# Ledger of designs, part 23: VH-VL binders against Arf guanine nucleotide exchange factor SYT1 (SYT1)

Target 1, 216 residues: Arf guanine nucleotide exchange factor SYT1 (SYT1), of Saccharomyces cerevisiae (q06836r405to620)
Amino acid sequence: SRRSSSIVNALSSFVNLRSSSLSSSRQQHLQQQQQLQQKLDVSLEDLPPVPAPEFSDSCKDFLIKLAPYGKFIGIILTEKDDEFKKNCLNYLLTNCFEFKNDPLDIALRKLLMFLELPKETQQIDRLIMAFSFAYYKAQKSYSKKKGIECPWSNADQVYFIAFSLLMLHTDYFNPNNKSKMTKHDFVDLVHNDKYSGGNEIPMAVLTYFYENVTAK
Below, E stands for the ipSAE of ESMFold2; O stands for the ipSAE of OpenDDE; V2 stands for 0.75 times the mean of E and O plus 0.25 times the DockQ between their complexes.

## First folded at step 11 (VH-VL; framework fv_siltartoxatug)

Design c54 (from c40 with heavy chain Y102S W103S, light chain W94S; at its last look DockQ between E and O 0.21; V2 from the best seeds 0.00; counts 0 for: sugar tag NSS L92, pae O 11.3 > 2, placed apart)
Fold by ESMFold2, look of step 11:
Structure c54 (fold): chain C 216 residues (1-216), chain A 122 residues (1-122), chain B 107 residues (1-107)
Amino acid sequence: as target 1 above (216 residues)
Amino acid sequence: QVQLQESGAGLVKPSETLSLTCGVAGGSFSGYYWSWIRQPPGKGLEWIGEIYHSGSTSYNPSLKSRVTISVDTSKSQFSLKLSSVTAADTAVYYCARGHYDSSSGYRPFDSWGQGTLVTVSS
Amino acid sequence: DIQMTQSPSILSASVGDRVTITCRASQSISSWLAWYQQKPGKAPTLVIYKASTLESGVPSRFSGTESGTEFTLTISSLQPDDFATYYCQQYNSSPLTFGQGTKLEIK
C-alpha cells in the first residue's frame, strides 16, 4: 500500500542517524533490534534505558535518539507532563504522519498502527490530544488549499470525537467487558455534548463512525 | 472533479433482481459515503441506502429486506441489488457521493451519476 | 423517519421575481438540511448545504435560512436558468429523506 510505505518512510527518516557519529554496523543493529522487538513482543522495559534529552537537543535531535524504540515512542513521549516531550510528540505527528486526506477514524487507525497505545489514562490523553492537534492542523491546511471551509471548528472538537472513538474501540473489543457500549448510547453521548461540539456533528455521521470503529 | 456512472440492465422482469453498478472516476473513492437514490418517473427522490469504505451499510427501512449494497474499493465501484422487483420499482436510479466525515466536510450528495432508467416489465 | 414537507408544490413566477420555497421537518434536524436543483432529464445538483451555506459555484442570488424546523430557499432575482424543480433533504438521521419537490415554472 502506498500510504503504508509513506509511514514506513517517515519512521526510516528518524533511523537515519548522523552518519559521521554512527557506523553502518550500528545502523544495521538498530534495524535488527526494532525487528526483534516486534517479532518477540518485547516490552519497553526489555530495551536499553531511554536516553534523557540533552539541554541543546531539538525535537528532531531527540526523536532521532528515540528511533530504536519504534512503537514505544508514543509511550516515552507521554510518560509524564513534560513540555519538551510534548513538543517532540507534536513535531513527530505533524511531520512524520500524513492526515490531510484521511477521515478521522482512518487517521486514528494509522496512529495506532505505528505507535503502541499507553496503558495509563493520562498518557492516553496526552497522546490523543497531540494527535488531534496534528490532525486538525492538517485538515485546516488542506481545506485552505482547496478553498473550502474546514469541517472542524477547532482541535478540541477533534480531540473529543477521537477520544470517544478510541474509548468505543477499546471497550467494544475488550474480551473481559460484556457490557459493550451500544450504538444508541455512543451516538447520544457524543451528540448531547455541547461543550466540546459533539452536538454539531450529524447523528448520521456519528452512527457511521460507530459502525466503522466496531467493524472487524 | 469526481464522475459517477451507473451501468446495468435497463429492463428487469417482475420477481427478478435489479442489479446496478456505479463506477467512480476522477477522484478519491476512500473517505466518502456512497449512496443509491431512485426517482419514479414524474415523482420525487427516495434514498435507498449507503455504504462506506469499511463495508458498513445503512438501508432505507422500507427496502431493507430486499436491498444489498456492496463495494469493490480496488475497482472504485459500488453496486446495488434489489430483489423481488415489481412495477413499483420502475424508476431512474442514481448513484451519488456524500460526506459523512470531517475530511471533506459534512455535505450530502455533492456528486451524482447521470441516472439510468430501470423498467420492471414482462 | 423524519418527514420533509415542501410548499408550494408548484410555483409560477417571472424572471426578476423574488421567490421563496419552504421545507418543514417533522422533528428537529438542527442545520443538517440541503437544497437541490433538478432540471428535466438531468440529475439533481447541490445548491445549499447546512441550511444556509452555498455550494461552490452557485450564484449569490440563492440563499437559505432556517427557523426551528422550517427551512427556506430564496432566489432574490429569478433568472431563466433557475426554472427547475427544487428538493430539500435532511441528513441529520437515517434514513435520509427528501421533500416532495417544488416545481418552479415560468409564468
Scores: ipSAE 0.044, ipTM 0.606, lowest interface PAE 7.4, mean pLDDT 82
Fold by OpenDDE, look of step 11:
Structure c54 (fold): chain C 216 residues (1-216), chain A 122 residues (1-122), chain B 107 residues (1-107)
Amino acid sequence: as target 1 above (216 residues)
Amino acid sequence: QVQLQESGAGLVKPSETLSLTCGVAGGSFSGYYWSWIRQPPGKGLEWIGEIYHSGSTSYNPSLKSRVTISVDTSKSQFSLKLSSVTAADTAVYYCARGHYDSSSGYRPFDSWGQGTLVTVSS
Amino acid sequence: DIQMTQSPSILSASVGDRVTITCRASQSISSWLAWYQQKPGKAPTLVIYKASTLESGVPSRFSGTESGTEFTLTISSLQPDDFATYYCQQYNSSPLTFGQGTKLEIK
């Protein structure tokens, strides 16, 4: 639907290419992805049919096969509710992305810089869920190594906030939406949600995210 | 190390407007929340409000109608205006810095000015 | 507004003593609690944030704990430099609010 394309376009603008220090191997992979993105002013439909995974394929093997699809890898891996593809997405996010020292908004930007956001809501959900788990694990691991407390309670909390940020971004940068979500609306919406752990995030932090997401 | 310094008139007449400025030196102004906090003599601390470097503000509801906080990023300073002052507004006024860190989370007030006494008297 | 109730208001102790200050929030603030130390004529200084994280440069004799809406600041062995007024502060919700303070004085 025309609405879904606008969301994708809006979120693509979210990607400010901030060069973060990635490990050499991850950096190489990301560089390859960037190169593919630059070359591919093409749609997924313009590319060869996506290969099916073989029974013998590991996630690594399958991701290698998907490498030519570059930014579309996220779409490919979330097209169906498939356990293998889910695992591959998790593998990708864990091994090819570095989230250990990034605020959530920056991490989300990095994700969308290298992976095109799916058009379908269910696919978006799958992608953000996987991202949230990977991000949470990375943050937890980092905090443990540093002997500090993890800023996040769980992956569900991360998911809720990440999803909220995506919605905010879509709303704010939609030219057809004259009534934009205000900072107060966003903060109240998130902070009043006790089920998703939004209430555990300080209002100041939510304000921080709002300001950063809505910043050009 | 970041240094905060309050400046402004230490004496204000009733019904007039209290005006203070906080100068920030030795650190980035961007990416932080800047707050005003006051302390009446011999009493506790009261948060007045804050401003983000982008200009977004949040005020204590108890003072919202009288408070204006502004920022000048070019000078790395932010200001407080409190209108219609009374004797109850006599206090030491502090500026303070808060920030969000990706590793440690939010730190509310890790840096403070020395404070400036403002006395409301006829 | 979230009210922070701090106790005791005054605490008399000797050098070497173990002391505990308590702060109770009127509602859930998760772990978003800070402790400040203030000496006479000086600005407050951050001691603990996120209920139990020690600020850089603060001695290890300071510690913080949380249980529900109750928070504690503990000094394991008081030093002469520790006599001051201490404040708890929640930063979960606006407006930010402080406890009334605890004056730690020498016995």
Scores: ipSAE 0.006, ipTM 0.522, lowest interface PAE 11.3, mean pLDDT 86
ESMFold2 (binder alone), look of step 11: mean pLDDT 91; pTM 0.939

Design c56 (from c50 with heavy chain G98V; at its last look DockQ between E and O 0.57; V2 from the best seeds 0.00; counts 0 for: pae E 4.4 > 2, grease 19.3 > 18.9)
Fold by OpenDDE, look of step 11:
Structure c56 (fold): chain C 216 residues (1-216), chain A 122 residues (1-122), chain B 107 residues (1-107)
Amino acid sequence: as target 1 above (216 residues)
Amino acid sequence: QVQLQESGAGLVKPSETLSLTCGVAGGSFSGYYWSWIRQPPGKGLEWIGEIYHSGSTSYNPSLKSRVTISVDTSKSQFSLKLSSVTAADTAVYYCARVHYDYWSGYYPFDSWGQGTLVTVSS
Amino acid sequence: DIQMTQSPSILSASVGDRVTITCRASQSISSWLAWYQQKPGKAPTLVIYKASTLESGVPSRFSGTESGTEFTLTISSLQPDDFATYYCQQYNSWPLTFGQGTKLEIK
């Protein structure tokens, strides 16, 4: 959605402004990916061509076909704005991940441990959007079962915070960035967004996320 | 139930450094934010600053240049240093905890020490 | 800094009275407002958090409301134990700030 793209752009711009080099954002993303990739330096290009879905394929069937691609499944399913692939990604996130009892930073970490983050901004957007919906649904369901209030207002709020956390991580662990986003900067960034519900997140929660994301 | 207790000198001379320690007992030290708040006699409350168990700090800008908060996780305690004190720094100093729970919500200062009076006098 | 303006500074009331204390923030703080009760010589105790949520163990006669940047603490029927000084506090942004306090005294 236009709104999601605007948020991504705003956050990216913010991070880029701090890094004083436009070229640094790509490097930052690459570095983030490298940090998250503890495993084998296999590139998607080193793997066989990705199979196209057949008309008869269910999401389950297609995901089985994609199983050999492992951590690249997220990239594959977000390459295009394809409804079937989107559904498959949702299926994957709903059935193969457990987010019901995880703080957002932990859930996001789990996601990125199993799925490599795409390089393209649009793909990242698709992945994080899908994640946010799955996470929110899981949280809401869990809260209902427990008879407690859901900590999140909606999936858009989750998306905004999740994306912000990714940007924070990228900024903080980029060795080329001399000026790092401070805790106060991060909180202000989130609170200044009145449309995504960031302003409704308590300072304490944002501080918690900041501390966890920047922890070595 | 968590218990907080302030300790330190109750009398400090002008231009010297006020030093207080808060001991935490009966609960986890990790995962919480720990704060210092002061109250001059007959006046309201002023937030001084806070520290996370990892050592990250946030200070009131009005006091930032003079304030240092530190933590010792091994002893479950955190400390306050306020340099270049004047009579205006005379107050009851409280340590407090900010409770955090992902599911139950977020709390402001849910636990307080009893407070300790620090008087700045020549 | 976010200024918290509390009113009145002094409130005289009788046992059984309904009393209301108001706190206004200089800017939006969402719902991140707490109310504290402080008795003489004692540390403040949390009464309400998130503008309207009652702290565990606090009597139900206490309630909190919010409207924009205006917040209220209400005691529906004042009890002898309720005479104290009350403070509002925002925890939306740094620095954390308190209202100047309201002394609730016996009429």
Scores: ipSAE 0.062, ipTM 0.658, lowest interface PAE 2.9, mean pLDDT 87
Fold by ESMFold2, look of step 11:
Structure c56 (fold): chain C 216 residues (1-216), chain A 122 residues (1-122), chain B 107 residues (1-107)
Amino acid sequence: as target 1 above (216 residues)
Amino acid sequence: QVQLQESGAGLVKPSETLSLTCGVAGGSFSGYYWSWIRQPPGKGLEWIGEIYHSGSTSYNPSLKSRVTISVDTSKSQFSLKLSSVTAADTAVYYCARVHYDYWSGYYPFDSWGQGTLVTVSS
Amino acid sequence: DIQMTQSPSILSASVGDRVTITCRASQSISSWLAWYQQKPGKAPTLVIYKASTLESGVPSRFSGTESGTEFTLTISSLQPDDFATYYCQQYNSWPLTFGQGTKLEIK
C-alpha cells in the first residue's frame, strides 16, 4: 500500500515548493530534516524550538516555517487556543488534503496518516473540529457542484461523528479494554445524541462506518 | 445488477432446523449487508436479520434465540438456520441486499431473491 | 420496536383513480421510510425510499410524502399494472419493521 508515502509527498511538495522566500540552503536542510524525521521515529522534543509567528506572516508563510516539523504540525497548531494558528490549520486542511471524494472514516484515516494525533484532550478537540469544518465545506461544495444532496446537515454533525469514530477506533484497538464497544453500542451512542443531529443518520449508515473502522 | 437465489429444503419437520442458502451473483458480495426476510402465506413481511461479509450480524429480537445467519465470502453465499421450527415458521423466505452508496444515499432492500417456500409439517 | 401501521388494509379502485395509502410510525423515524410493491407470487420491489424519492424506473405517477410520523404513498392516475399489495418499511432502527400491507384491488 503506498497511501502514506503518496499523501506525504503531496503535502511536502505543497508546503516546500509554493514559497519564493525559502532559500536553497534552507530548503536542502529542510529536506534532510524531513527524511530523518520519517526514518528515525523522532519525537517533537528532538526538533529545534518551534518558531514564533511574525507579525506580517500569512498562514502560508507560517506553514512554510513549520514544514520541517512534518507530522507534528497538527500538534503545534493546536497547542493553545490561538486564532492565527487555527486559521493556519484550516488553510492546511483545505489546501493540502482532498476530502470531497471520501466517506468520513476514510478522510479521518488520511488526516491521521499525515498528522500525529495530539495527546491532550483540548488539542484533539481543536484538531478534530478543524478537520470537521474543512471536511463539511468540501462535501457541501462538491454536493452543490454535482446537484446532489449533501449527506451532512452541518459541521457540528460531522464533528460529533468524527469524534465518535476516533473514540471507537482507539477503544476498539486498545489492548487494555476488555469490553469493546459493540456495533449496537455505537449506533445507540450516535442515535441517542439529540444535540448533534446524530439521530438523523440511519442505523445502516452507522453500521457501515462501524464495520470499516473496526476492520483490519 | 446483482442476482440473489435462495436454495434449501422446502419441507422441514417440527422441532427441527430450517436451513437455507442464498447465492449472490452479478455483483460485489463484500461491502454490503445481506438480509433474510420471510412472509407467511397470505400475510405480511418480517425481517429476520442481516449479516456483513465479516460475519457481523443483527437479528430480529423475536427470533434471536433460534436464528443463526452465516456467511461464506469465498463462495459469495450467506445462510439462514432457524432452530426448533413450528407451523408458525411456514413462510416464503427471501434473501435481499441492503443498498449503500455514500453520495446517493442509503436505500432499503434494493434487490431480492425470488423467494422459496418452506413448509413445516409432520 | 418501531411499529408501522398502514391504512387501509384493502383499497378498491378503478383505473384512472387517484389513490392514497397511509403509514404511521410509532415514533420518529426521520425520513427513513420505504414503500414496496408486491404482486402475487413475486418478491417485493422498491418503489420509494427516503419517504419521497422514487426508485429508478418507477413511473412518476407514484409519489411519497411525510408529515411528522405519517407517511403517504400516492398514485395520481391508477394504471392496471399498479394493482398489487403495498408495504411501508422503516429503516431507521433495529429491528427493521414493515407495515401490515395494503391490498390495492380492482373495484
Scores: ipSAE 0.270, ipTM 0.664, lowest interface PAE 4.4, mean pLDDT 84
ESMFold2 (binder alone), look of step 11: mean pLDDT 90; pTM 0.926

Design c57 (from c50 with heavy chain S35N; at its last look DockQ between E and O 0.71; V2 from the best seeds 0.76)
Fold by OpenDDE, look of step 11:
Structure c57 (fold): chain C 216 residues (1-216), chain A 122 residues (1-122), chain B 107 residues (1-107)
Amino acid sequence: as target 1 above (216 residues)
Amino acid sequence: QVQLQESGAGLVKPSETLSLTCGVAGGSFSGYYWNWIRQPPGKGLEWIGEIYHSGSTSYNPSLKSRVTISVDTSKSQFSLKLSSVTAADTAVYYCARGHYDYWSGYYPFDSWGQGTLVTVSS
Amino acid sequence: DIQMTQSPSILSASVGDRVTITCRASQSISSWLAWYQQKPGKAPTLVIYKASTLESGVPSRFSGTESGTEFTLTISSLQPDDFATYYCQQYNSWPLTFGQGTKLEIK
């Protein structure tokens, strides 16, 4: 959505402005990926060609075919704006992840532990969007069952915060960035966004997320 | 039940620095927001600032240039310093606790100290 | 800064009366409003948080409502122990700000 792209661009620009290099977000992402890849020494390029879905494939069937790709499944399913792949990603996030009782930062961490983050901004957007919807649905359902209020207003709010946290993480742990986003910068950025529901989250709560994400 | 207690000098001279400490007992120090609030005699409440257990601070802009809040987690204490005091800084100073729970949300000041009167006088 | 306008400043009432105190925020604070009770010489005590949630241990005669940027504290049947000064407080944005207070006194 136009809104999602604008938010992504705004946050990316903000992070890039604070980093001495115009491509700092990409470089940061690449560095993070490299750090993660250094742990597993396997790249997607080292794996067999990704199979195309067959017409008869259900999401379950296709995901079974993608199982050998492990952490790269998120990248594969977000490579293109494809409705079937989007559905498969949603299926994966709904059926293979448990988010119902996890705070957002924990859920996001869980997601990224199992799925490698894509390098391209559009792919990241697709992944986080799908995650946000699945997470919100799970949270809402859980809250209803427990007779408590859902901590989130809607999936868009979740998306905005999740994306913001991701950008914060990338910025903070990028060794090439001399100037890191401060708590106040982060809180102001998020809280001033009235369209995405950032203004509905107390600044103290945003502080909580900042501290958790930047904690070593 | 958590107990908060303010301590420090009750009399401060103009232009000097007000210094207070809040001791926390009967509960965890970690995971909470520790606040300073003041109340001039016969007046309302003014938030001075907060400190997260990690040391992250936020101040009232009206006092930011003069205020420093610090934390000592080993002692379960946090402190307030207010520099260049004037008669306008005469107030009862309270420490208070806020906290955040993911499912319950953010709780404002659910626990307060008894307050300590600080008088600025020559 | 978000200004909290509280009214009335003074409210005289009798035991058994229904009383309402109002607080208006200068801008949206969502539901992040608290009410405090303060007795003379004592620290404030939390009564309501998140606009309408009663703090544990607070009598059920206390209630809070919200409508946009307007918030109300209601005591359905005033008890002798309820005479005090009440403050609203927003905790949406820094700086945290309080209303001017309402002194509830016995008529």
Scores: ipSAE 0.872, ipTM 0.949, lowest interface PAE 0.6, mean pLDDT 91
Fold by ESMFold2, look of step 11:
Structure c57 (fold): chain C 216 residues (1-216), chain A 122 residues (1-122), chain B 107 residues (1-107)
Amino acid sequence: as target 1 above (216 residues)
Amino acid sequence: QVQLQESGAGLVKPSETLSLTCGVAGGSFSGYYWNWIRQPPGKGLEWIGEIYHSGSTSYNPSLKSRVTISVDTSKSQFSLKLSSVTAADTAVYYCARGHYDYWSGYYPFDSWGQGTLVTVSS
Amino acid sequence: DIQMTQSPSILSASVGDRVTITCRASQSISSWLAWYQQKPGKAPTLVIYKASTLESGVPSRFSGTESGTEFTLTISSLQPDDFATYYCQQYNSWPLTFGQGTKLEIK
């Protein structure tokens, strides 16, 4: 992907500022590790142990320490219910991603181009919650600056739709699933949810999202 | 701006199939919801169904067993077939356009054809 | 199906009158309600969408309001061109449904 290195480059600007105090051999090793992650299909277990935050670390400081972990940063920041790591994840999503004029399905695709989806359900939930808050904030701010109505009622609605789109994509493109979710199944599931505001989205609009997510 | 025009036979015998085509001119066909609505003489409006340019359809459950809506994007046309008609299907049939834009919102039928009367009679 | 109950069915009024037509949805439709005007022998034309937003070219004497599942169309000072049949229509859920219509007649 021509754009798959964008987040690594953004984090590299933070690392380069900090690494000016590092030895050349350490910087060379970090660069080699990043290159190997991109060339090989490596797992998180193949990388050095993740550093712990220091007491004085800002979110930016800690994210710089995490830069060598690339696509795994989302998994690392959602491993457990940790307020500091939650704040770091929010910082990452608000400062290293551009969501302001993207429809939700496109923004979710951007997220997953650069961050590997965790396998554990609670980690997925924390990642999508953080994404949805950052996305809603960006959309609300952009709408206000343009003098137009924000497409979303609140962050919880964004979260529900984002999670629903993720589940649809996973189901639809799973080669082990021979009975793919239909448009009517998806629309009925989402539109009947009154607790998170799925019912506030017209059925025709949910068709738009279904078609975009299931298109190749 | 977009112009819609219905065409097809104005007289259909009972038990046969009503068939109409809507031609779309003066605008984009892709990215819109294409609808059929009918109005019996002197009565109100009834939504029949819609089709997205991809071919994805949604039908009024009251008519679903008898309705087929199809699209030909290369001709900028969409069509209605209503099978097993009775006198109750006599109506003016309209085609209409709806659309969704992420920022500007979801618009209901902002463009309508002129309508065509279809009479079901022996 | 979401039932749209429109009242009155016939409304007699004079030029200059303020008139209100009401429409009730059988369940929540959020703000996804439209009002159409239809002249005899013509297709309906969109007047208001999303409950209260005027369609381009519609005179400012037309307005729409919502409260829960109740929606109103108001014409603040009737003009001769406003005598027509008016329909509300929800576009939140399939099937899309219309009210039965209100014929606005000259007295």
Scores: ipSAE 0.692, ipTM 0.881, lowest interface PAE 1.3, mean pLDDT 86
ESMFold2 (binder alone), look of step 11: mean pLDDT 91; pTM 0.935

